VHH binders against c4kar8. Designs and how they scored, part 279

Target 1, 263 residues: c4kar8
Amino acid sequence: MAELSTPSPASPAPLDGGRGDELEKFTLRGARQILQLLQDLITHRGLITAHTGGGHSFMTAVLKVDEERGRVVLDPSPDPQANRRALAAPRLTCVTQLDGIRIQFPLVGLGEGQDKGRPALFAPLPAEMLRLQRREFYRLQVPLAHELSCLLKAEDLARKPVEVSARVIDIGAGGVAVVVPTGAAEFVIGGTLPACRLALPDGEPIELDLEVRNLNRQTQRNGTEQLRVGLRFAALPRAADTRIQRYIFKTERALNAKARGGL

## First folded at step 16 (VHH)

Design hp24 (framework vhh_7zox_3)
Fold by ESMFold2-Fast, scan of step 16:
Structure hp24 (fold): chain B 263 residues (1-263), chain A 125 residues (1-125)
Amino acid sequence: as target 1 above (263 residues)
Amino acid sequence: DVQLVESGGGLVQPGGSLRLSCVASGFTFSDYAMGWVRQAPGKGLEWVSDITSGGSTGYADSVKGRFAISRDNAKNTLYLQMNRLKPEDTAVYYCARVHYKVTSPTGSKYWFDYAGQGTQVTVSS
């Protein structure tokens, strides 16, 4: 009876708030649909990034849905400060991915307590959940074995140029998300990082300009802090776009074959 | 970089034995619980076994009494000794790092964050 989760990297960063009207078509509001989706996240052990605001997040998972009390039970962070930030936040924005489908939902009214003798966080069931199945919103979680990196051209705290090799954790048609050690460089939302180099398998690094879309400090389960940076491709050349899409399709096909009992 | 590299799979007759190995790198192996997960043709992933950093073990009912999980922290290596193999054990076997585990009277639930490429085990006459 033990349930199983596939290996899942950190979930992608939240979508822009200005996309509310576009995303209405993908928003679930039926109570039974919401309960089913939460149960699917439990069954597949979807790793969730919970954004607490102020550029902070922590890794969590839905442990249980308590339908009678109308609440979800979440895995707390091992970092007490992350839990305090979460409890103080007016809202958590929870982001995860299930079979290439982006799932995002708010939790409000977070509390803490115990579930069967174990520390837990509790929140009322969300009134809505976003479920994106469209290709333009698809983000490939980059297999760790691929060792994808992006060399970022940024500035340090003293405004001096620095180069930071960042690990690419997800990639889509419009951009990448990377993780950077805290303090390695200074990033400004809306700022442009020119002439960065994206290293894909089977070729020279792709030189491209990246726009910083979002920043999030993640507290990992081991208590280590990392900075997650969401980056948009600016003025991507056709050849680069083709290589990125080819990488995404090849990797997705291989992962789908593996998931269907292939090699 | 977290890396998990499996080996030891192959073709074996029913009733036979195989020993799988998994070499871990890129993290402090001794701090993590580790497990084995398998996927049979046309089926979903199934948890097979896990071992905590302290050496406590768990097994799926389908393999209990036939399989033995072990670890060598000095070599960053996880093992699965598979005995009395059945055609139903035919699957790709993945070494995985346990992210989170909840144990209750009704059973255990597992969350994994990394897995290797897998090794094929075929049990056929």
Scores: ipSAE 0.000, ipTM 0.120, lowest interface PAE 18.3, mean pLDDT 78

Design hp25 (framework vhh_8fcz_2)
Fold by ESMFold2-Fast, scan of step 16:
Structure hp25 (fold): chain B 263 residues (1-263), chain A 126 residues (1-126)
Amino acid sequence: as target 1 above (263 residues)
Amino acid sequence: QVQLVESGGGLVQPGGSLRLSCAASGFTFSDYAMNWVRQPPGKGLEWVSGINSDSSYTTYADSVEGRFTIIRDNDKKMVYLQMTSLKTEDTAVYYCARVKVWYRDSSGSTYTFDYEGQGTQVTVSS
């Protein structure tokens, strides 16, 4: 088996700024929506990872929303050094998860004081909050038995046109990761592979343009070298998006049922 | 001649940050996509991040997404890798690599990696 990265959808790590335009559609800016989401975090006692920059973070929670003063009240860290880092930071990036939904928001202008006689941290209400459902960040590890493939139209190392049937190892709403033998084709980051064909069960292959996002060279246990290629869907028709989501949903349910040994 | 000179590596504790720099010369920098790749001790090359010629598109390996940021300055002919939340698994020699964006059109043009730099060592240990 290949050495694969297995990104966790519940990862506390913040999403990067390079996804700004893609994340705008999932960003809440309405005051009522922001207040409701913060109240949901309070009600469910949602544990928050607050990133203070420089690789530092601490665990906190929203204790209350002070609408009169336009601020949130946070539980300070039991580690005084973490609190000092937070207060010195120009911005906190807060990451949490509520019922399978990833929530991320910035806090700027952190201060300290007391709430009901206990130490507390205060910050102005965030102007925006990200709210991502599983489908926006989840990637299904494709079972080998499914033999899921994507026919790539590329060029080999001699610059000759080739078609490569690549095994799909993971799939999400935004793209796929595939594996090809080292040397089967040349891939360039940011390059577009036009008119590729994704073969899903129960239907015609989906024709789509794929953008090369990442490349990892790997050596399998048997000594065979392979290239893992991350590919983004450059444009995806609604019908294709629906089929991909249906495949992901059904496969995930089947894998969960199998792992539990059935009902 | 194409030259890529990396710098900014060093010893850092887990959770720390480093900024790597790559100074490019010998080609029209603004025509090329730039990448960072790394080689951990005793392992092969692993692609880390890429940025297209005009910075309108960036991409990252799954293992570093959310922690690393790639930036370029075409006027200074520089590409940077801002690394945060460093892990022991990030220990490697980091290389700056040049590539042109690949397109299959009626002409069939394509471009490949150039690994021209000497690399810069990043060690994450306590």
Scores: ipSAE 0.000, ipTM 0.089, lowest interface PAE 23.6, mean pLDDT 76

Design hp26 (framework vhh_8fcz_2)
Fold by ESMFold2-Fast, scan of step 16:
Structure hp26 (fold): chain B 263 residues (1-263), chain A 126 residues (1-126)
Amino acid sequence: as target 1 above (263 residues)
Amino acid sequence: QVQLVESGGGLVQPGGSLRLSCAASGFTFSDYAMNWVRQPPGKGLEWVSGINSDSSYTTYADSVEGRFTIIRDNDKKMVYLQMTSLKTEDTAVYYCARIKYTVWHSSGYTVKFDYEGQGTQVTVSS
């Protein structure tokens, strides 16, 4: 089995966990389902951001699905340089949103030609498409004023238990992203942090197990380094899920009302 | 089981030509795009070329554009790579590949290809 990696799309909304294993249940692999989803994008004029790597992307749309030839027909960019980059790329990551559903799919083997006398880009039908409901990918950016925290039960370099109070920077149905000082604890992707405590403004802290999904080092404006840790909720009870969703909904409504009131 | 068996490699001088062949079995060949991938000595896998199911379009890495041609024969379940104007930098083990699946992660995604053969060695040297 040969393996090739692609760079992350520039500035997408954070996915819930972002792990392949976790995303398998949201991945469509049936030809009929893939064709139907592509047709939905055509019907609703879904605008697609196609990421070509190296931080480059362009806007496109599915013009047509050619089932007989097993390919998708895409609208080329009005920018010739973007089209040249796309054709030079071994693969594209296509990202779009339809009625609150995030859709991602790879295209490999992009070519150019004409469809009904008009310039077009062609690619084989994707073998899979990722389809995430808003609930699965939506992340509320936590207002600084809320001072939301999560007490992490982790281990230090010597495997001694340590407790780290981490600031929650975003929260979704599937997990949280927190920031911790570099060196505060050791985190291993795929590792479980048992009996952590998530503090919400309403009520007692929620006790839950968290799985480490990703680690990103970041430098603050003042030059200090922090570690951003993406954490998935393991086996979240319904009562806890309800409280988290209530917090997200209430906060989003308040932020939305404030933004509209500012107009 | 999916099998891809490469052949046609060998030793050739710079400026020479070779045709690589790939025999596919264990899947409906005419439903899949096919690719060529190579691994130079001491380096990782590098994508070379792709062809869609009906041969109506092809794509090439910048390093081989204009020098290589990918062809398929659906009746024989074969993919070919016609290589011309070979350079020392083309020295690698060549594999034909079908995309098996993608793995999504925060840094992007990884494309997994199917290949079951040992590949075919191409050495460009004087």
Scores: ipSAE 0.000, ipTM 0.148, lowest interface PAE 14.9, mean pLDDT 78

Design hp27 (framework vhh_8fcz_2)
Fold by ESMFold2-Fast, scan of step 16:
Structure hp27 (fold): chain B 263 residues (1-263), chain A 126 residues (1-126)
Amino acid sequence: as target 1 above (263 residues)
Amino acid sequence: QVQLVESGGGLVQPGGSLRLSCAASGFTFDDYGMNWVRQPPGKGLEWVSGISYSGDSTTYADSVEGRFTIIRDNDKKMVYLQMTSLKTEDTAVYYCARVYKITYDSSGKYTVFDYEGQGTQVTVSS
């Protein structure tokens, strides 16, 4: 699967979560809300695209919620290979739509059996469900192990030029989010940081201009502060865009392969 | 509530062997694939190995393939990591994880597994 575009609200392609705080306001965690949404999917016979990782997916539907056992019952694929991939995966990412609202939720620990004499797949109730009534966006959460960095050219509190190596926490077609220690540099929303360098694993650093879009200060549990900075790519060259998209695609596929937990 | 308890870590010589154990509770163990992940001192989390819900399929990181074996015992609700030919670079805290997942919390840190225990320390040195 060579899907690198931002998915539409009706698209079956999964959102990679972006920053948790950006999607948190759209995430349902209440047991009653989750049960009601699953029942709505049953009532409206909503088709679900279940992503099993590695670019594979199959069409399913919620047939039943077994509240006593805390499980959902899913319609298996007519393709035995799709069912084997699903059973081997530690996680399914389920994507569907109700009345123009995108719904996405994880199912973990899929099993197989029978429901009323028919083949069925079973999974525990999801602990969370994403419900989006906005234009879709796509941001890859950068794995800690990748140690992806961006060298920022900014100004300090005395308005002197300073270079800050910032850790990239998420990346998409339109920009990156980075973390920097509080006080390392001054950032102004709408300000431009020229000639920054984004380090990707597969070649020379990408030189690009970044525009500051948002700022979020966070106090860590150890008492230290960090600043999260959202940065937009300004006039991204086609070659740079291609490299960023390849990194996102390759990383997502590798993460999906790990998530299979034995294949 | 999901609980995973790791044990079996310790100090071992290069070339030695250790067996790590993970006891699972609070969920239907037989319905889930299991993973081992590790965090070397001062470094990020690294996925090590995975095993399917039935135990029929296993997968390994390139760095450990041929040296580590992941096993599960569904009757005992246990998953194990048999480690042989240990190297100094295998030194890490090892975590048992039910689902591999990337997440972050209000502290700004990033976690690469959904559920994990407190971990067990493996130190490979002379």
Scores: ipSAE 0.000, ipTM 0.100, lowest interface PAE 21.0, mean pLDDT 75

Design hp28 (framework vhh_8fcz_2)
Fold by ESMFold2-Fast, scan of step 16:
Parts: sequence; structure tokens; C-alpha cells
Structure hp28 (fold): chain B 263 residues (1-263), chain A 126 residues (1-126)
Amino acid sequence: as target 1 above (263 residues)
Amino acid sequence: QVQLVESGGGLVQPGGSLRLSCAASGFTFDDYGMNWVRQPPGKGLEWVSGISYSGDSTTYADSVEGRFTIIRDNDKKMVYLQMTSLKTEDTAVYYCARTWRVTYDSSGYKTTFDYEGQGTQVTVSS
């Protein structure tokens, strides 16, 4: 029997706040759209991961929308500690999927009570809900063995041009995350890196412009610091998009086969 | 449009057996792992069992290990949960869920789920 890692029922982590402008076109703010989407989650019994901050989350579901009182009713965790963390949190970030669409929304002002004689969590209806197709948010974790790289055209601390070969750690339809050594270059959120070169298997590197979306400093086990840079593709040609999608598909299938014993 | 349709739930006595079925459509079934999750009355959702895309690997929650068996039929696009030695604590709505993503890190493979079924009620009581 092949051994699998313990499966996680948790939804993917919440989307980064640095993508706010990019996500605006996918954000629902109409009261009737929000009510309909919440009702769809009830009808389809959408599994929700509620993030309470500090790396904590719990599994829940929407039990009811109380339109008269402007509230959503959620299933509490069987873990009292998780419920206490949720009630103490200034904000919950709720993440779920419906028909291949990622749905994310904030809840503020969580309270506790009863619905139909059973414990329940209550919150005001969210003012906004994010709705994305899978392709818009999916990120393939790139296997280390693939040695996928992107040559970045950036600037150093003195604004002098430098070229940095960065390791690609994840890739999706909208961009890549790369790792660079601390001090190799300076990155500014919203800045554009022109004429970078993404090296994919099978063919010439893809020349493209990348926009810096987020930055995260990481300390490795050996004590060295690296910078994780999230980069958005600016106006990919169709041929480049096709090659990226093909790489993602083939790699997913190979990883699934490897989980069964290296097929 | 991805669809998962559960069936086979019902009333059963403690110590009894029941077989749940899930019919999948709208996607390439044999490219995805499948799971069962459940929601007991007044409680949160709980993962029960998972099966790899080929059916060669299975995993179970500690609470059901040795009592439940997950199987799939890729030709029929079906996944099943065979439940034996049922307990009152197994009372729940059972949902079929698709493995959404598999990633590899230093701890091994990690999965996340798409959830799209309507559920089937299992009640274990005298």
C-alpha cells in the first residue's frame, strides 16, 4: 500500500491583501448578490475554512442567512478553544469553493448564541465577497528537482541595474513566486521588472514583464535569509500562457502519480 | 460544472452496516482523489476518509479506522464508503468531496478539497 500524507480538509490560505486592485473586478458588493451567494453556500453545503488569525483556523458551514436581522449563522467548532479564538478575533477570513469557484469573505463582529436550540455563531452579513475561478488563484508548488528559474531584471540598493536568477517556488495562471538571496536586489511593491526571462521545460525562455505584488522575508535552516517575491504576469502572449498551463497540468499529474509510489 | 451526488444514507441500528455512494460528473474523474466528510448534528465538518485517483491508496480518520472502507470505480465514476460497526457518534450528514490540490513539501504530500455534494443523512439509533 502506498503511504499518503495526512489529508487536510482545509481550503487554500487566504489571498494576499497586496492584490487588492487586481481582485476588485472579482469582488461582489451588491446586497442581493451577497445574499444569493451565501444562499448558494447553504444549498450546496459549502465547506468553509474560517481563519481567525495567528495561523489559527477551524472548519464551519453557513447554516442560515437571517435577512431580517442582517446576519449569517455559522456552525461552531466542536473545539471550545477554536470558538473562543474566533469570538476574540477582530475579523474572520472565510474561504470556500463552489462549483470550482473560490469564494472568500470577511466576517466582523462575531457573536455566540443559539439557532433552533443548538449552539451557533452569528455575524453581520459581509459587505463584500470575492469570487474567483480556480485558474485565477491556483498555484502549483514547483518541485525542487525541476530547478525552474526566472531571470529578473531589477535594481540594487543604489538603483544600479542587476540581473538575478531566481528560483521559482510556485506558479499559476497569473504569476510566479520566486526566492532571491537577501541583498541581491531591491524590490518595490507595484514596481515593474521589464524583459525578465522565465525558463520552462521544453523550449526557449519566455520573455515577459513582471509586476511586484508582495514580499516576504524567510530564514532558512542554515541561518541564511532569502526574500520571497510574488510576481504578476503583465500581458502574457497566448503561446506563453499555453506553455505555462501545460507545465502546470503535467506537473500536477506527475505529483499525483508520485504520491502513489513514483509513477 | 462539477457535480457530486450522494446516496445510500438512512436509519441503522448500532453495530449495523451501511454503504454510501457518490456519483461524479462534470470533470475527469480519474485525475482526482476523492474524500468523504461528515457533519454531525450541531457540530462542525469532519474529514472521514480519502482515496487516491487510481484507488491504490486510502487514508482514514482515527475515529473510523478499521470500521470504514473507501473504494472507487473509475469506469462508473463512483466513490463508495462501506461503513461497519456503526456507532451513535457516526450520526451525521455525509458529503462526497473532490481533492482539489496536491502539493509537496518537507512533510510529504498535502491535500485540499473542493466540496460540491448535497449530502446524505446517516442516523445511527435504536
Scores: ipSAE 0.000, ipTM 0.091, lowest interface PAE 20.7, mean pLDDT 78

Design hp29 (framework vhh_vobarilizumab_d1)
Fold by ESMFold2-Fast, scan of step 16:
Structure hp29 (fold): chain B 263 residues (1-263), chain A 125 residues (1-125)
Amino acid sequence: as target 1 above (263 residues)
Amino acid sequence: EVQLVESGGGLVQPGGSLRLSCAASGFTFSEHDMAWYRQAPGKGRELVAGIDSGGYTSYADSVKGRFTISRDNAKNTLYLQMNSLRPEDTAVYYCAAQESFKGVTYWTPSRYDYWGQGTLVTVSS
């Protein structure tokens, strides 16, 4: 996967079109995908920063998707000057974040009006939406109920090959953190563990190479010593990358829904 | 030939009411966004009220709660019901039409393709 230098998901600054070809793989163009993502923004009441050009922006939100007319309905700014700038702009660049994922999309042909007596801004449905995960820094705390494990191929204290089933405590696009009992295997920072197997709740285990990045010793209340091992994915195939990212997004979304009273 | 013909203007006392009508011909009315604009002496044209092909409405802050825009697609007619009229509402009122751009509604004078001749509304004692 190409390494992209991008702002954090929380940054309101738009991503430049100078890397448009590099961002193509993160661009949604399917009508159903676009409609679903806009609906997710409505459901989560996501705040959107709309950039009108010339260093000007205002805060808005998607109020409604009007599929019959093929348009989005947006919350106008309480500042009349901001709305006037938006209506005069040839294009708005809308930037938001949903569950740590940066979302960016253009709106062209903004108009104003009312929806059921309330002031509103209208625009045609965007033809594309950028959905960019800031992968290397995000870590999902793995729910204990998922019983996520990684079978590590390592060496024991006598430098003999050993397989250790380690519990995955967090996972990101760049790697995992696992816990192992002290003495179960030897780990060297910078060392490579080949052909390890990461088990996700769906599908068969993912075979991958892991690089040891950090080691932390912890003593539990029961007197058991655990070693926390930070492991980086080396040369991850795109299909495996997609599966890991899907697991992270789905799990985070479910946890957020549960926190908001969903089951 | 496209035509927009306004009627219903006149002299009315403050607090009175008027209903403006705009009869449209020569185009597919149901596919056009319609609006009422007004122009007072020495001022530019300003939006009074708009209604797009989908029924969404827009009103100037100064007329909200007093004016109601509506359309009858079967009769190709646009209406503006004006209640609680004020001296500041005195202006020439224009009917305007623009082809609806699939989900995009513009409420600026430069976007309208067709304009009526205007009808004078005078609010005075």
Scores: ipSAE 0.000, ipTM 0.137, lowest interface PAE 17.9, mean pLDDT 79

Design hp3 (framework vhh_vobarilizumab_d1)
Fold by ESMFold2-Fast, scan of step 16:
Structure hp3 (fold): chain B 263 residues (1-263), chain A 125 residues (1-125)
Amino acid sequence: as target 1 above (263 residues)
Amino acid sequence: EVQLVESGGGLVQPGGSLRLSCAASGFTFSDYAMAWYRQAPGKGRELVATITSGGSTSYADSVKGRFTISRDNAKNTLYLQMNSLRPEDTAVYYCARIKYTVWHSSGYTVKFDYWGQGTLVTVSS
C-alpha cells in the first residue's frame, strides 16, 4: 500500500462546509449581525472548536469583542503546541453551536498577547459567519452529565479488531461526533464501522452501522489530545431513529427550560 | 473493478496552466476521500492535494495558492487545476483513493489502496 505524508498540516473544513452553494443562504456578512452573534457566544459561554489544519484542533472561547480595534479575543489552549499550530496556520476554522444551531467562521491573521494580564489570542473580526438553520445541520451538544457513549468496532494499527468506548460529544438526525484517545484505533475516511452500539439513557444500546466522515486531532482545555471522529448513520431502523429523535427533543426541551428559569 | 483514469497532462511553458481530470469507476466515488500525488524524474513521491468526501481540501506547501483540487460527484470525477506552473512541477501526476489517514503532530500520513496509471506534466520552454 502506498503512503505519503505532508510536512505541515492544512486547515481542514468540517464536511458540512463542502455544501458551498447551500451555505451562502446561511452566511452572515453584516457587521452588526457578526458582532451580535459573537456577543451571543460570549453571553452563553459557547465552547468553540478551532481547526488549525491537517486534522488538528483545540477548544477555545470568545473572551471579548474589541470593536474599536476590530478584533476578537480568544482563550488560548493550555497546550503550547496547539497554540503554535494555531499561530502558524493560514486560517482557523471555528465551529460551535448556539441553541443547537451550527455556527462556523474563519479567523485569519491570528496573533498572541495579553488581555487583562492573562495570555490571549487575537484575530481580526471575521468577514463572514455561517449560521446553519437547516434541520439536517442541527446538532445537539450532548451534556457531559448524560455520559453518552458509543462502543465502536474498529481496527488497530495492525488491522486487528478492537472495541473502543467513545464519548459522544454531539448528535443529530444524521449522525454523531465522538472523541477517542489518539492511537486507540485506526479510522478510514469513508469506511464503515459495523455493529457499533450507541448507549442512550432510555433502554438498551442501539446497534448501528456508522460511516466515518471526518477525523480531527483535538487538544482539550486540560491539554489532553484526543481524536474527534465524525460518524454518519449508514442506515437506521425506524425504531432507532425514533429513539434518537426523542432523546434530542427531550434534551433540547430540558436545556431550554434551564436557560429560561435558572432553576 | 476499481479504476482511476487520469487525463489532461501535457507540455506547457512556465507560467502556464493545466487542468487534470481523474475518472473513477467501480466504487461509490462520493463515499471516498481522494488525492493527487506526483513523482518527478529522480525524486520520491510527493502528496500534492487531498479532498474529503465532504469537500474539505488540503495542499502541500509547494503548491498552495497555485493548485486547486475539486470533485464532481455526479460525474465521478476528480480535478486538479494547476496555475502558475514552474519547471519543478514537472512530474507524473497520479490520482489516488484514500484508504485511511493517520494524524500526527507534524502533519498526516495518507494510505492509498488504489491509484491510476498517471499523466505526465512537463513544464519547459
Scores: ipSAE 0.000, ipTM 0.376, lowest interface PAE 12.2, mean pLDDT 79

Design hp30 (framework vhh_vobarilizumab_d1)
Fold by ESMFold2-Fast, scan of step 16:
Structure hp30 (fold): chain B 263 residues (1-263), chain A 125 residues (1-125)
Amino acid sequence: as target 1 above (263 residues)
Amino acid sequence: EVQLVESGGGLVQPGGSLRLSCAASGFTFSEHDMAWYRQAPGKGRELVAGIDSGGYTSYADSVKGRFTISRDNAKNTLYLQMNSLRPEDTAVYYCAAKTSYRGITVYSPSKYDYWGQGTLVTVSS
């Protein structure tokens, strides 16, 4: 009985490219599969966070796959500095998801130019794409219409207590990602934010202890910079877990129904 | 009552092609991860290709670029298109199904809930 190795843990690391053998069976390396997945990102208008290193990223999208030239065409940032960082980077790490499935791939050799008169970024097709459906990696993109927020109990630069209302941009079984106004608070990876309040639409805010897992300065499609903070649920009561899970399932089903039924 | 029925196996010469089909019944096909495994004489059972409920695929290194796994949820059928067949592809091919979860994907024979009886593929001159 031959057996392929199984991954031991589900990892919560949103920016990690994964480690070798554990994720190999989730890695697409065939040219046809890579082309199909990139085309799926185009058809679903998937927003991609492209990480340029140094805690910087920008929002992009796949505009086109140029099979003849073996290239992918990306939407440039409206922020010229973000584009300069991307072009100078030895590697972009692109992260997105389709139907809650995490997709991650590297781009090397980024160039700039035009596609049909519009500014564009070009890169060779990735040699591999990671596709993960691990429970801890599942992230629901929170619809803006839901106005989901989390009141963070944090500290400013002088270590004085400050409360920051942060917009929740994604949510999963293990945590949330929030957007924080620049300069509103100081965050330290591994630091704990006690007694934060997550406002779900179906009742009273949930009081949570959150651990800072990652920090990312992101240039949005409109050119503004924001700090994205990845937060892990440090200790989640059963009732809170049930409410979060219910919100995720309801929202996912509604989004899937809208995508399938929409013209 | 769960049933997986494979068809399409047979004798082909090296360089030839075969399409395997697996007709599924008795469970919600669209919610299951599906896979093709094979077992050659004197060898253990090994993954050939997998396709999850979302349609994303995985292949053994030895078949990448030659085999294509696909599914038709409307017909409750799993397919394996095998091109450029080699003598070392000779094996009994098994269709397998497991419940798909928002979580970990596992490609181990012990993790599959349902198995077909297998179909023999012989690649010989």
Scores: ipSAE 0.000, ipTM 0.097, lowest interface PAE 19.6, mean pLDDT 78

Design hp31 (framework vhh_vobarilizumab_d1)
Fold by ESMFold2-Fast, scan of step 16:
Structure hp31 (fold): chain B 263 residues (1-263), chain A 125 residues (1-125)
Amino acid sequence: as target 1 above (263 residues)
Amino acid sequence: EVQLVESGGGLVQPGGSLRLSCAASGFTFSEHDMAWYRQAPGKGRELVAGIDSGGYTSYADSVKGRFTISRDNAKNTLYLQMNSLRPEDTAVYYCAAGRSWTGVKYYEPSQYDYWGQGTLVTVSS
């Protein structure tokens, strides 16, 4: 029914957009600003997590903005079940980022069809978009080449202690999101995972306590499903915070240089 | 003269299926957005499903997963496949044609320039 607690900085879970004065300052309602932001997502090849409710989402992207028809065109999932859930949902909540800024927007009235002979999903242009220009919501998408991992101390289906090496997919000032192998462990929202170890490239693993903030069964663009776990840093020593920030800034700089052709 | 002629309505039991057809003439069918609307006794007209000139579809929440809209441009015909019918689906179903599908205006009857006479669908046991 309700997402009563605020999602952690590392959670891919949606925030309630456009609520009261708390988020109004960060809500874009101008048609020109919305069109420009959607176009920026296309230009920067932004991947979007589209939440369909019930802890389910799929990975998509904006293929184009159809200004004449007042709609946005999205890449469908190769998993027909994910598309059925999306089409049946009264509302999609789309979450992405651009230049370290969290972007969230609703889509209502999702339909299906074809774009240039290929399957596509369509929705009216959103009336509002949330753009959070706050440092605590910044997330770095971790490059696969970095092989960043976090050793989690969790429980299996039989409540026995288990250690799971999880791939870190994004990282921010307040936490990480990880991918857990199917069946490796059980997670409870609000549960604490003590003495986990975050492996950064330059030095010893960082030992830290993590709080489970969200769980998301995400259908990837290749049609496979993965469990994403959003984890908040329960207590982060200053030295660890400094190392995490340094990794984020170095990686951003390297990615920006690569995007500009290394010049 | 523009004409939209609906057919396929009738009496069906709850859980049954019906396929509606709309034969169009007097305009370039392939260039027009098409839609199905319905009107139940004592209620206003509401959108059931739409399909634009490019083949892109949308559905009212109450019919998603049960109804399928499609078009055949070679035959100038619009279809509505209705499955898992409920008593609440009882209504006169209207075929509509318009020039442009535009965001929020897509859901307004004024979006559509031409309307058929309607076909009655009754779902009862």
Scores: ipSAE 0.000, ipTM 0.162, lowest interface PAE 18.2, mean pLDDT 79

